# VHH binders against q84jc2: the designs that were tried, part 324

Target 1, 232 residues: q84jc2
Amino acid sequence: MSKMRNLVEEKFLEFYESWVIQLELYLHQLLIAHNNNTMSETELRHLISKLTTHHKAYYTAKWAAIREDVLAFFGSVWLNPLENACSWLTGWKPSMVFRMVDRLRKSRVVLVEAQVKKLEELRVKTKFDEQKIEREMERYQVAMADRKMVELARLGCHVGGESVMVVEAAVRGLSMGLEKMVKAADCVRLKTLKGILDILTPPQCVEFLAAAATFQVQLRRWGNRRHYVTHS
Below, E stands for the ipSAE of ESMFold2; O stands for the ipSAE of OpenDDE; V2 stands for 0.75 times the mean of E and O plus 0.25 times the DockQ between their complexes.

## First folded at step 21 (VHH)

Design gh8 (framework vhh_7z1x_3; at its last read DockQ between E and O 0.91; V2 from the best seeds 0.87)
Fold by OpenDDE, last read:
Structure gh8 (fold): chain B 232 residues (1-232), chain A 125 residues (1-125)
Amino acid sequence: as target 1 above (232 residues)
Amino acid sequence: QVQLVETGGGLVQPGGSLRLSCTASGFTFDDYAMNWVRQAPGKGLEWLSAISSGGGYTSYADSVKGRFTISRDNAKNTLYLQMNSLQPDDTAVYFCAKEIEMWSQEYPGSDFDYWGQGTQVTVSS
């Protein structure tokens, strides 16, 4: 079936394409910084700040778009199927970043005991927050099948009149819940990200951000090759 | 402390235009999306428009699409709302609203944590 993209999808697609291009530029800078031991801490912090600002731009744009149509993000036409398959509540799963940190720890990144402890605390908190959101999300999803909706479904597809009103009301209710959950998830994402960056040293932050950005960009590339998706 | 100060409101005839400004202080303006909301007499708050932190994305309520334009100048810590083709139904107090710190808290159930005092817009012949 052909899917007609709505205006929100088109606008956000355009935004996201531009955002990804900029991300790739930052990734390049991160990689240079990662392989350059001559950069000062000030320079590294500046680069980190640019990346964090870039992410803030994404999520503020996302929330702006959600106010028009939250359902657009549950299709996410700007993502390829592989990217979508890796999405949790319209984005990356917060706890996933700890896998990246673990990878870094197994490589050349040496964390002191205090950092390890803080990261573990953050991991536990993040997992707890994820589960809380998941439970609430399930509640909203299940609530869609209320008595009226089930009865209406049993009677068949109806267009117009009271049936439409019932469906629209149900969809509105769900959408409101979805919006809340997505925004809650985004807060967990950003709080987790900030938490990690606050624990790591500037060089470690650069390495972490480089790894994260690399994964994101490569996932997109792999998905595009696999599914022949072109975004333009 | 966070401060938002709206200006530019006034009396205008139907079909007229106004440009609202919101001057922000007490926080890193360019880190936050900003919004315009309004409250008409006897009605609840209505979201009108949002602009992302970098200004790269804007959104509008259906009620104002094509008529209102949101913009920002991060260098001046100022948010704008250009309102064209104003109608009597646009009569309301207009507020500038700051979005929450997404990275510092759990979602509280509201998108906004600070508001200005508002500026009155009256559209009447």
Scores: ipSAE 0.924, ipTM 0.972, lowest interface PAE 0.4, mean pLDDT 93
Fold by ESMFold2, fold request of step 23:
Structure gh8 (fold): chain B 232 residues (1-232), chain A 125 residues (1-125)
Amino acid sequence: as target 1 above (232 residues)
Amino acid sequence: QVQLVETGGGLVQPGGSLRLSCTASGFTFDDYAMNWVRQAPGKGLEWLSAISSGGGYTSYADSVKGRFTISRDNAKNTLYLQMNSLQPDDTAVYFCAKEIEMWSQEYPGSDFDYWGQGTQVTVSS
């Protein structure tokens, strides 16, 4: 373990800790709304909007940070090892969210046949989008392992000045490619979230968002309990 | 009907300061990250700085870090760039850029969907 964190990692750690605290506050509001059967649809839609705005805000911060250092988001210092183990291309895997919907169906959430059909269609589309990105990542991994890139790195080690500039340009090119794939994955995440919320009724959206926030908060608490965080 | 209008450019001496503004309309300003980008004469576009939708995270290119400060006022739909310690190589047209809508599209391969017309900054004695 390294004691050094780069500037992006330190700044995003501070942002993420604040973002999670606010998510916990919204979770409290979601749980109150779940328990309060007299809340109007307008009030539910407002709360849902707060949650979607909060999730979108995370991605605007992430994309700002990625411009400085996309690699900070692979094995992130602001996540514990359990949270990192659940990551797919720097975030939650879009297709896995449907397991949460399935669990809600087994409880008090009743879905009509039209909703079930639309959710299955969305699940298939989400999996297709994931697979497309996974193919792009595989092509990227091949490009990273490309003998020409290894050759350029070897040349940089054995030759001064000019070789450094060529190696730096090649590394920047690979970093930009990785950045684009991460952003493509984020768009799939947000499209999937939007798709689910569009299919569900407002009360069902509140239950889904509460379950999702609960899982995220519990994953963080459980993972933190199992290990000591190394101080930077 | 998205519009971005940059103001505040002009002529300044080396070591001087300028404050750029970008007024936004036609979209919900506080839902999107905003960016500053510049184009020096005869050169390509250079990303300078980004600010998240709520203003809680800012980032900078190495070339301007410590000298430029991005900020936003969501109540006024306005993005700012405070530029200090200006040097002749900061001479460029400065653009305000809106981040794409992530929520409803496949990633198009570019982060920005709307740009302003730009404001000229010239650093010369």
Scores: ipSAE 0.795, ipTM 0.926, lowest interface PAE 0.8, mean pLDDT 85
ESMFold2, look of step 21: ipSAE 0.755; ipTM 0.913
ESMFold2 (binder alone), look of step 21: mean pLDDT 81; pTM 0.820
OpenDDE, look of step 21: ipSAE 0.904; ipTM 0.961
ESMFold2, look of step 22: ipSAE 0.757; ipTM 0.911
ESMFold2 (binder alone), look of step 22: mean pLDDT 82; pTM 0.826
OpenDDE, look of step 22: ipSAE 0.897; ipTM 0.963
ESMFold2, fold request of step 23: ipSAE 0.770, 0.787; ipTM 0.917, 0.923
ESMFold2 (binder alone), fold request of step 23: mean pLDDT 81, 82, 82; pTM 0.824, 0.828, 0.826
OpenDDE, fold request of step 23: ipSAE 0.912, 0.914, 0.922; ipTM 0.965, 0.972, 0.972
ESMFold2, last read: ipSAE 0.761, 0.788, 0.696; ipTM 0.914, 0.923, 0.896
ESMFold2 (binder alone), last read: mean pLDDT 81, 81, 81; pTM 0.819, 0.824, 0.826
OpenDDE, last read: ipSAE 0.916, 0.904; ipTM 0.972, 0.968

Design gh9 (framework vhh_7z1x_3; at its last look DockQ between E and O 0.01; V2 from the best seeds 0.00; counts 0 for: pae E 15.2 > 2, placed apart)
Fold by ESMFold2, look of step 21:
Structure gh9 (fold): chain B 232 residues (1-232), chain A 125 residues (1-125)
Amino acid sequence: as target 1 above (232 residues)
Amino acid sequence: QVQLVETGGGLVQPGGSLRLSCTASGFTFDDYAMNWVRQAPGKGLEWLSAISSGGGYTSYADSVKGRFTISRDNAKNTLYLQMNSLQPDDTAVYFCAKEIQMWSQEYPGSDFDYWGQGTQVTVSS
């Protein structure tokens, strides 16, 4: 898997292009809701639910893609990313979202003491979950560097029915471990998002989601976003 | 039967050094990654360091990185922890731990099969 774009990557990129376009449409709705004080709390909650569902759809598609070929999302030398303990699994570190919450507080969003306390508890829990994933990654990196695994990979020059089965089992084990860790990181991201939305009031959620969508649209990671915008 | 025996603990002054040893018997030492963990009184277990079965790869908790060095001698079935620049917060019982499986996908804290009885390290003035 020397190519960065195989069939799995191509299908996910097509999904992602459509997903970002829809996110931009939701961003427009968030900005209208932010500037319009005639919108009911029921209408705000409906818009927030649309954004939540949209984010869940992203992860549903991602998890289907990594089940097919997780290695395609790490590149051709996926073992090397595991040696870097500071690299997060295919995404932003979950706790970075709290920098956005902090910026919202500076933009005259007033949080009551109970909200501030709950947000700090969630921040600590999110960092704890991150540390668990980082520790698991370090253990996995140590285990994968085991001489038996390295020698088994190098044994691949010897081909045969039983040798092929042993190599296939080893590759499956490595892929399942990476898939589990990516899903664990994504679960922390989803839990943190839901936790923030549960603590904030509906108007505050709209502010947060607008800031997050703006940031995400600006940090498009796949392909030329100007090409996709001109096709909208 | 599996046995792990830790030695080398003791009383040291802040800034001092100790070298811990863990002698293994009852299993094929070369087949397993090994770990050091510690437990202060009234606290839970804290993972400190791991070393691969062949000794080529190591990992450290942030709290000890740069001060502690893990190593192993597979010919002697022995695991080591060199501890430098010790501080009072390093006071604990130190355990070596054998993993159940090299590629365990279980959560942290459920990956160890056997521990020794530990060796006390006390850092005080």
Scores: ipSAE 0.000, ipTM 0.221, lowest interface PAE 15.2, mean pLDDT 73
Fold by OpenDDE, look of step 21:
Structure gh9 (fold): chain B 232 residues (1-232), chain A 125 residues (1-125)
Amino acid sequence: as target 1 above (232 residues)
Amino acid sequence: QVQLVETGGGLVQPGGSLRLSCTASGFTFDDYAMNWVRQAPGKGLEWLSAISSGGGYTSYADSVKGRFTISRDNAKNTLYLQMNSLQPDDTAVYFCAKEIQMWSQEYPGSDFDYWGQGTQVTVSS
């Protein structure tokens, strides 16, 4: 049976679809900039800024939405199953973007030793931050299965009104923790992106962003084809 | 320096309407989500509504859904809250609150980093 979408799911779905369309437009611009090498440094920086602003905008919307219903993001209906399968705490895993950086190293782009070193340091830091968040997340998840909740589960959720209230309170508690963890994860994402962009030259940034956007867009397309999803 | 200045509060009868404004300065307004929160007498802070940086997404607390509408004009660095069907329990000081700079945070310590001084809204017959 198909799950009925709630209001937050519907609203964010609409937002996300529009956001992805705009991302595709920026991707096109990134690819042109990368392939033609006709843009000045100033122009490239402007393009990079547009992309970063676009990503920031997404997270401002996301954080607005999670205030209303953070649980909606742990079953994101605006994503296909493939995208969801690749999600870490409601988004891309920060350490994954270093695969895009690796692509730069194997391409025509030459990273100087200093850049490589800084990127490695950033990678290590990112991994550390991910692990820290994962440990905290685990605490919230495990806490959901306290003695009282386990007992209620055994008895069923329809034993009485009091039981329902207890469950709802537990869910609220979890949701508060989840919101905190999602925000923490998003901060790591954005910090990682900023770190990478600060290390790379403008042309390298363009290539990196193009690679990342390409992967995101293609993953969505692949998933949609596989699961017969109609949204872009 | 960051400044948020709320205006538009006042006395209104039950069922009435008010439109609050918040003028922002000292930061890039269109880069940040903005929020409305309120504090009623003897109660804690209550989040009411949020709007994304570009205005493309809005969210509301259950207590104000269907009655309040958040909007923004980035060209004017102004945040708005249209409040309809006001009730006595809406009496509070209303604050404009800036979302934290998430891209410079390692872990968010709070939801907001800047607040206005607030504007008083009183709903009474």
Scores: ipSAE 0.865, ipTM 0.943, lowest interface PAE 0.5, mean pLDDT 92
ESMFold2 (binder alone), look of step 21: mean pLDDT 81; pTM 0.822

Design ks4 (framework vhh_8fcz_2; at its last look DockQ between E and O 0.63; V2 from the best seeds 0.00; counts 0 for: pae E 2.9 > 2, framework grips, unsure alone 63.8 < 65)
Fold by OpenDDE, look of step 21:
Structure ks4 (fold): chain B 232 residues (1-232), chain A 126 residues (1-126)
Amino acid sequence: as target 1 above (232 residues)
Amino acid sequence: QVQLVESGGGLVQPGGSLRLSCAASGFTFSDNAMSWVRQPPGKGLEWVSGISGSGTSTQYADSVEGRFTIIRDNDKKMVYLQMTSLKTEDTAVYYCARSPSSESSKSSDSGKFDYEGQGTQVTVSS
C-alpha cells in the first residue's frame, strides 16, 4: 500500500529538501573557512551564528509539524533508508557528536585539558539524558499493549465501532507521549550542540560544524545512491 | 576528471561591473552545489557565493550581498558571477569550486573543495 503521504509529510518534505540544500551551501562556507586561517574571530563567530540559526529553523519547523502529526516523523518519508536507520527518536543521536569531536582531536584539533574535561562532563550528562528518554520511550511503547489492546488483537479485524474508539484513544495517548519524547530528545540535541560550541574555540567550532554538516550531507548522498532515491 | 575553467576577469574601475564564467566538466553538474571563492592578494581564500545544484537557492557573503549575483546554467554546465558596484577590496583571483564529490573515496575528512581551476584575476583599481 503506497503510504499516502499526509499533508504534514508533504509540507515537511518540501521544507527539509530546501533546508538540506541550504545546509550544503553553508557547508561550502565552513569548509572554506576551515581552510582559511586568515579569517578573524568575528567572522568565524558570524559564520557559526548563521549555522546555528539554520539549525534552529529546522527545529522550529519540526516542532510545528510534530504538533500536528508526530507519527509522521517516525516514518520520515523525507529521509532515505540509510538516514532513517541512523536516526534516534527522529533525529541524530546526541552522543554521536562526541565521537565526531574525538575524531577531530585525533586529526588536527588540539584541545586543552580544560576543554577535554568539560567535554567529558558534557558527554556523561548527554548520555544520562539519552538513557532517561529511552526509558520513558519504552514506557509509552509498552503501554500501547495494554489489556484492552491485547483483547482487541485477539478478536481480530471484526471489531465493532467501540473497538475503533479504543484503538484511537490508545493511538492518541501514544502520540502525546511520543511528542513529549521527541521534544525532549531535541532539547538534548540542542543542549549538547550548544555545549560543544561553548567549549570549543571559534576555529574548532567551524571544524566541528563542517564535519557534522559533511556527515549529514554525505549520508544523504550515500543513501540516495544506494536506494535510488532521487532527492534533489 | 573534474575540470573547472574560470574566465571573465579583468581590470575595472571602482563602481564598475564584471561577469565571471566557470565552465565545468567531469562530473554530474546539476547534482552539485557550486561556489565562487576568491583569494585577495596576501590573504587566504574567501567564500563569495554559492548556488544549489538546481539553482533554486543562493547564498552570498555579507561583503558582496546585494552587489553580486550567482547563477548557473545546468544545460551548459556553466556557473556565472555577475559583479556590480565593484570595490577595490574585491580585487582577487576568483575560483569556481565544488564540494568534494561523494564519488571520490577520499575521506570526507579532507574538507577540500575542488577548485582545480587556475582562477581568473579581477582587479578593481582607479
Scores: ipSAE 0.708, ipTM 0.875, lowest interface PAE 0.7, mean pLDDT 89
Fold by ESMFold2, look of step 21:
Structure ks4 (fold): chain B 232 residues (1-232), chain A 126 residues (1-126)
Amino acid sequence: as target 1 above (232 residues)
Amino acid sequence: QVQLVESGGGLVQPGGSLRLSCAASGFTFSDNAMSWVRQPPGKGLEWVSGISGSGTSTQYADSVEGRFTIIRDNDKKMVYLQMTSLKTEDTAVYYCARSPSSESSKSSDSGKFDYEGQGTQVTVSS
């Protein structure tokens, strides 16, 4: 079992490293577009489309990986959900993206009233979808905790093929439900991203995407410092 | 602290070749993607090419793809731009640039891409 989870996680991490590396190159293009009035609206929309496609590729690869083994993305935290009663399924809360929108709005992005209204409607919808997922996740967390205790009790009493088969079926049933929940959370993230990009003008989209890419590239750099690849 | 020094520009006839160099210091070079950016006379900045920190991934603007090659040497902390089949529209000042960093460059100047060099002039004319 651990063999399968390690392999799936390793394969996805290799994809993710390449994905962030490519995102950094897109960031350079976004920064030039942001600081320069020479790009036409058509050219800006093309660049935004490249970023949207790049983000879709991330989720496509993630969904393929969770279809193979969703538990690989939960790590060892499945032992007991004690400190974080409702943690978000393998990522940031979808509504956290609005913090970045709000920051840009306070600095140099001027939004018209129609945009502000549409963004607030999207924020409300996103939070509603989050709460729906939180309720479903809570039910899964309770079921998972109870299933782990039952599984350990059954394994401690016997090891026969029939008993192992019952436990394996229960785990796979719960894993299928968790796969649906992770995909649901990711769909909210992607829909919210696309909703924001649809509401913002192309120059505003470039500013937003640049801020998001900067943040994500900086997170990767923190991880790379741990590997001691450079002399500094 | 951050230093980017471009060189290798010059006057070349259409169809000619040049290789630009960028010497980098004052930051973790191998973990930073690098780009070449140019400013043609009377126009704004244009992104030309980029290369990942490891050198395994590259991107090119449509206008230069197939004619320019970006390479890096992490041991020497150098980035190069091999330019071939040069056209008059390639005339510009070329700058070497790196990824922005909030911690290291937030106080250098607001609103600018993080490039500290003077650039190197490439002039394609006959």
Scores: ipSAE 0.366, ipTM 0.719, lowest interface PAE 2.9, mean pLDDT 77
ESMFold2 (binder alone), look of step 21: mean pLDDT 77; pTM 0.773

Design lm1 (framework vhh_8fcz_2; at its last fold request DockQ between E and O 0.74; V2 from the best seeds 0.82)
Fold by OpenDDE, fold request of step 23:
Structure lm1 (fold): chain B 232 residues (1-232), chain A 126 residues (1-126)
Amino acid sequence: as target 1 above (232 residues)
Amino acid sequence: QVQLVESGGGLVQPGGSLRLSCAASGFTFSDNAMSWVRQPPGKGLEWVSGISGSGTQTQYADSVEGRFTIIRDNDKKMVYLQMTSLKTEDTAVYYCARFPYSELWKYLDTGKFDYEGQGTQVTVSS
């Protein structure tokens, strides 16, 4: 039997599909801007702002949704299997974005020594933060095998009014922990992105964002093709 | 072979209107978001508007927001740009462009976009 999607899953699926479509259109803008040397810094900054606003909208929606059902994001029915496989705590792994930074270094983009140094420092910090989150998640995952989980397992076999209440309470308790982990991860993501954008010049930011968006769009496209999944 | 053929340009006075058309062939049209871009005299290509494959989502450059409307007909494989309240700064060669998924990195690296059409000249002058 196909897993029934709950309301949170359905709503976020609709949101995400629309969000990704918009991202693709922004990507068009970024690609054109990247190859337009006549654009002013003001224009570039405005475009960057539009993209950052778009990303902020994602997290706003996500955080609202995880308050309702964080477990939905550990299934992430709006993602294809490839996207899910590349997911770290319900999103992109923060340190992965430095691949895009490295790409800049190998491209026509010239980073000054000060930028290189700052980016490296940020990389180290990001990795450190990721590790902290991972350790915390590990501890939490081990701790999940506690009385609450035992009760869930026990009661999962029996349907009744009181039993349902107990199960729901247990799930809520577990979800709270997961929500904390997800939020912590998202904080690292946002800090990393902000850090990178603060170090890069506007033209470099455009290229970086274009690369990131390209990767995301391609990942989705590849995954959908492989699994014959079509999204609106 | 991918073909994009733009038409509908011309000379118009400020405040006037034009409707550009783009006829697409050689690819699965509905699977591709489409954009209009333009090249003003002495400037590089600038993005004007974009529309999703299904036509459900659209975006506009701030400079044309509220004045231009992008629409598509997937059955006819057409993209349109309705331009109103035209300004002198809208003078440019307009191109229809696509960014196929498989070529995104290439576009990013080389700056070569799939706007192989001849474009259509729009001149706004008093």
Scores: ipSAE 0.886, ipTM 0.965, lowest interface PAE 0.5, mean pLDDT 90
Fold by ESMFold2, fold request of step 23:
Structure lm1 (fold): chain B 232 residues (1-232), chain A 126 residues (1-126)
Amino acid sequence: as target 1 above (232 residues)
Amino acid sequence: QVQLVESGGGLVQPGGSLRLSCAASGFTFSDNAMSWVRQPPGKGLEWVSGISGSGTQTQYADSVEGRFTIIRDNDKKMVYLQMTSLKTEDTAVYYCARFPYSELWKYLDTGKFDYEGQGTQVTVSS
């Protein structure tokens, strides 16, 4: 028995369930393309474009939703507990995606020296960007605790219309700060993804995208199959 | 144990129609997204169409969009491919496919697709 939070959560739940099902169908396309050594570069680039468009659609919908309720994306109702536990600032951790890139070093599609150098440079930059966001989030949270919580406590003693307005303003301020941090994290995710796809050849991009989608689909499936463990 | 049985292929003239069928058994059919894939003569395997486990969502290769329709019936454990406006380029052996969650990394690591059915031949020629 669960009580629905709000309309934003309900709408995005519907969107996300559809989006992840479509990702699974795209995974079928990627796996077949990975199998087929006779696909042209043009055909592979077209499939890669469909995948990037699908990911962009996710962020477009997400950014519209966080404008209305960013808190819905912390502990999301559309994710199972395992998926939520693995989230870093409402999504996958950018530096962790390089574990999927590392599979290419052991796989059939050989990376050349120039690609290896560029990927290591990107990995270092991605980690630096992550750490910068983490430090900024910490500073924001500390600043909010010092100023706005004290202000709320002081004005809450007056009870009435003015106290309600101050509380609402503080909540709006917190939400706007969180929106900014979530979008910054998403920008690192998109920049990292684009950087990887720009360095890899089309067959390597297909293998990378297939591995990433496989991990996401399995995490969702595995977390859903463990529901009885979390209920006992 | 797991079985996929494709049927409905044949010789047809360009512009013609066929309906392919795939009968599934030995697994929870409604839990599995299903795809049609095909292998043209002398070429590698190519993806044609896919449908979600519930049947609510579909995707099509650009080359068949608007001409082919994928349909499933979870009560009968069937998936179909309704093909219209057939072209000589559609000549291939058609397979029904699933990608079980437990085997996704195997497919990725090997690059080899494990056929679970024998396929059905579609030949489009005059």
Scores: ipSAE 0.811, ipTM 0.939, lowest interface PAE 0.7, mean pLDDT 85
ESMFold2, look of step 21: ipSAE 0.804; ipTM 0.935
ESMFold2 (binder alone), look of step 21: mean pLDDT 83; pTM 0.856
OpenDDE, look of step 21: ipSAE 0.867; ipTM 0.956
OpenDDE, second read of step 21: ipSAE 0.884; ipTM 0.964
ESMFold2, fold request of step 23: ipSAE 0.763, 0.809; ipTM 0.916, 0.942
ESMFold2 (binder alone), fold request of step 23: mean pLDDT 82, 82, 82; pTM 0.845, 0.841, 0.842
OpenDDE, fold request of step 23: ipSAE 0.882, 0.884; ipTM 0.959, 0.965

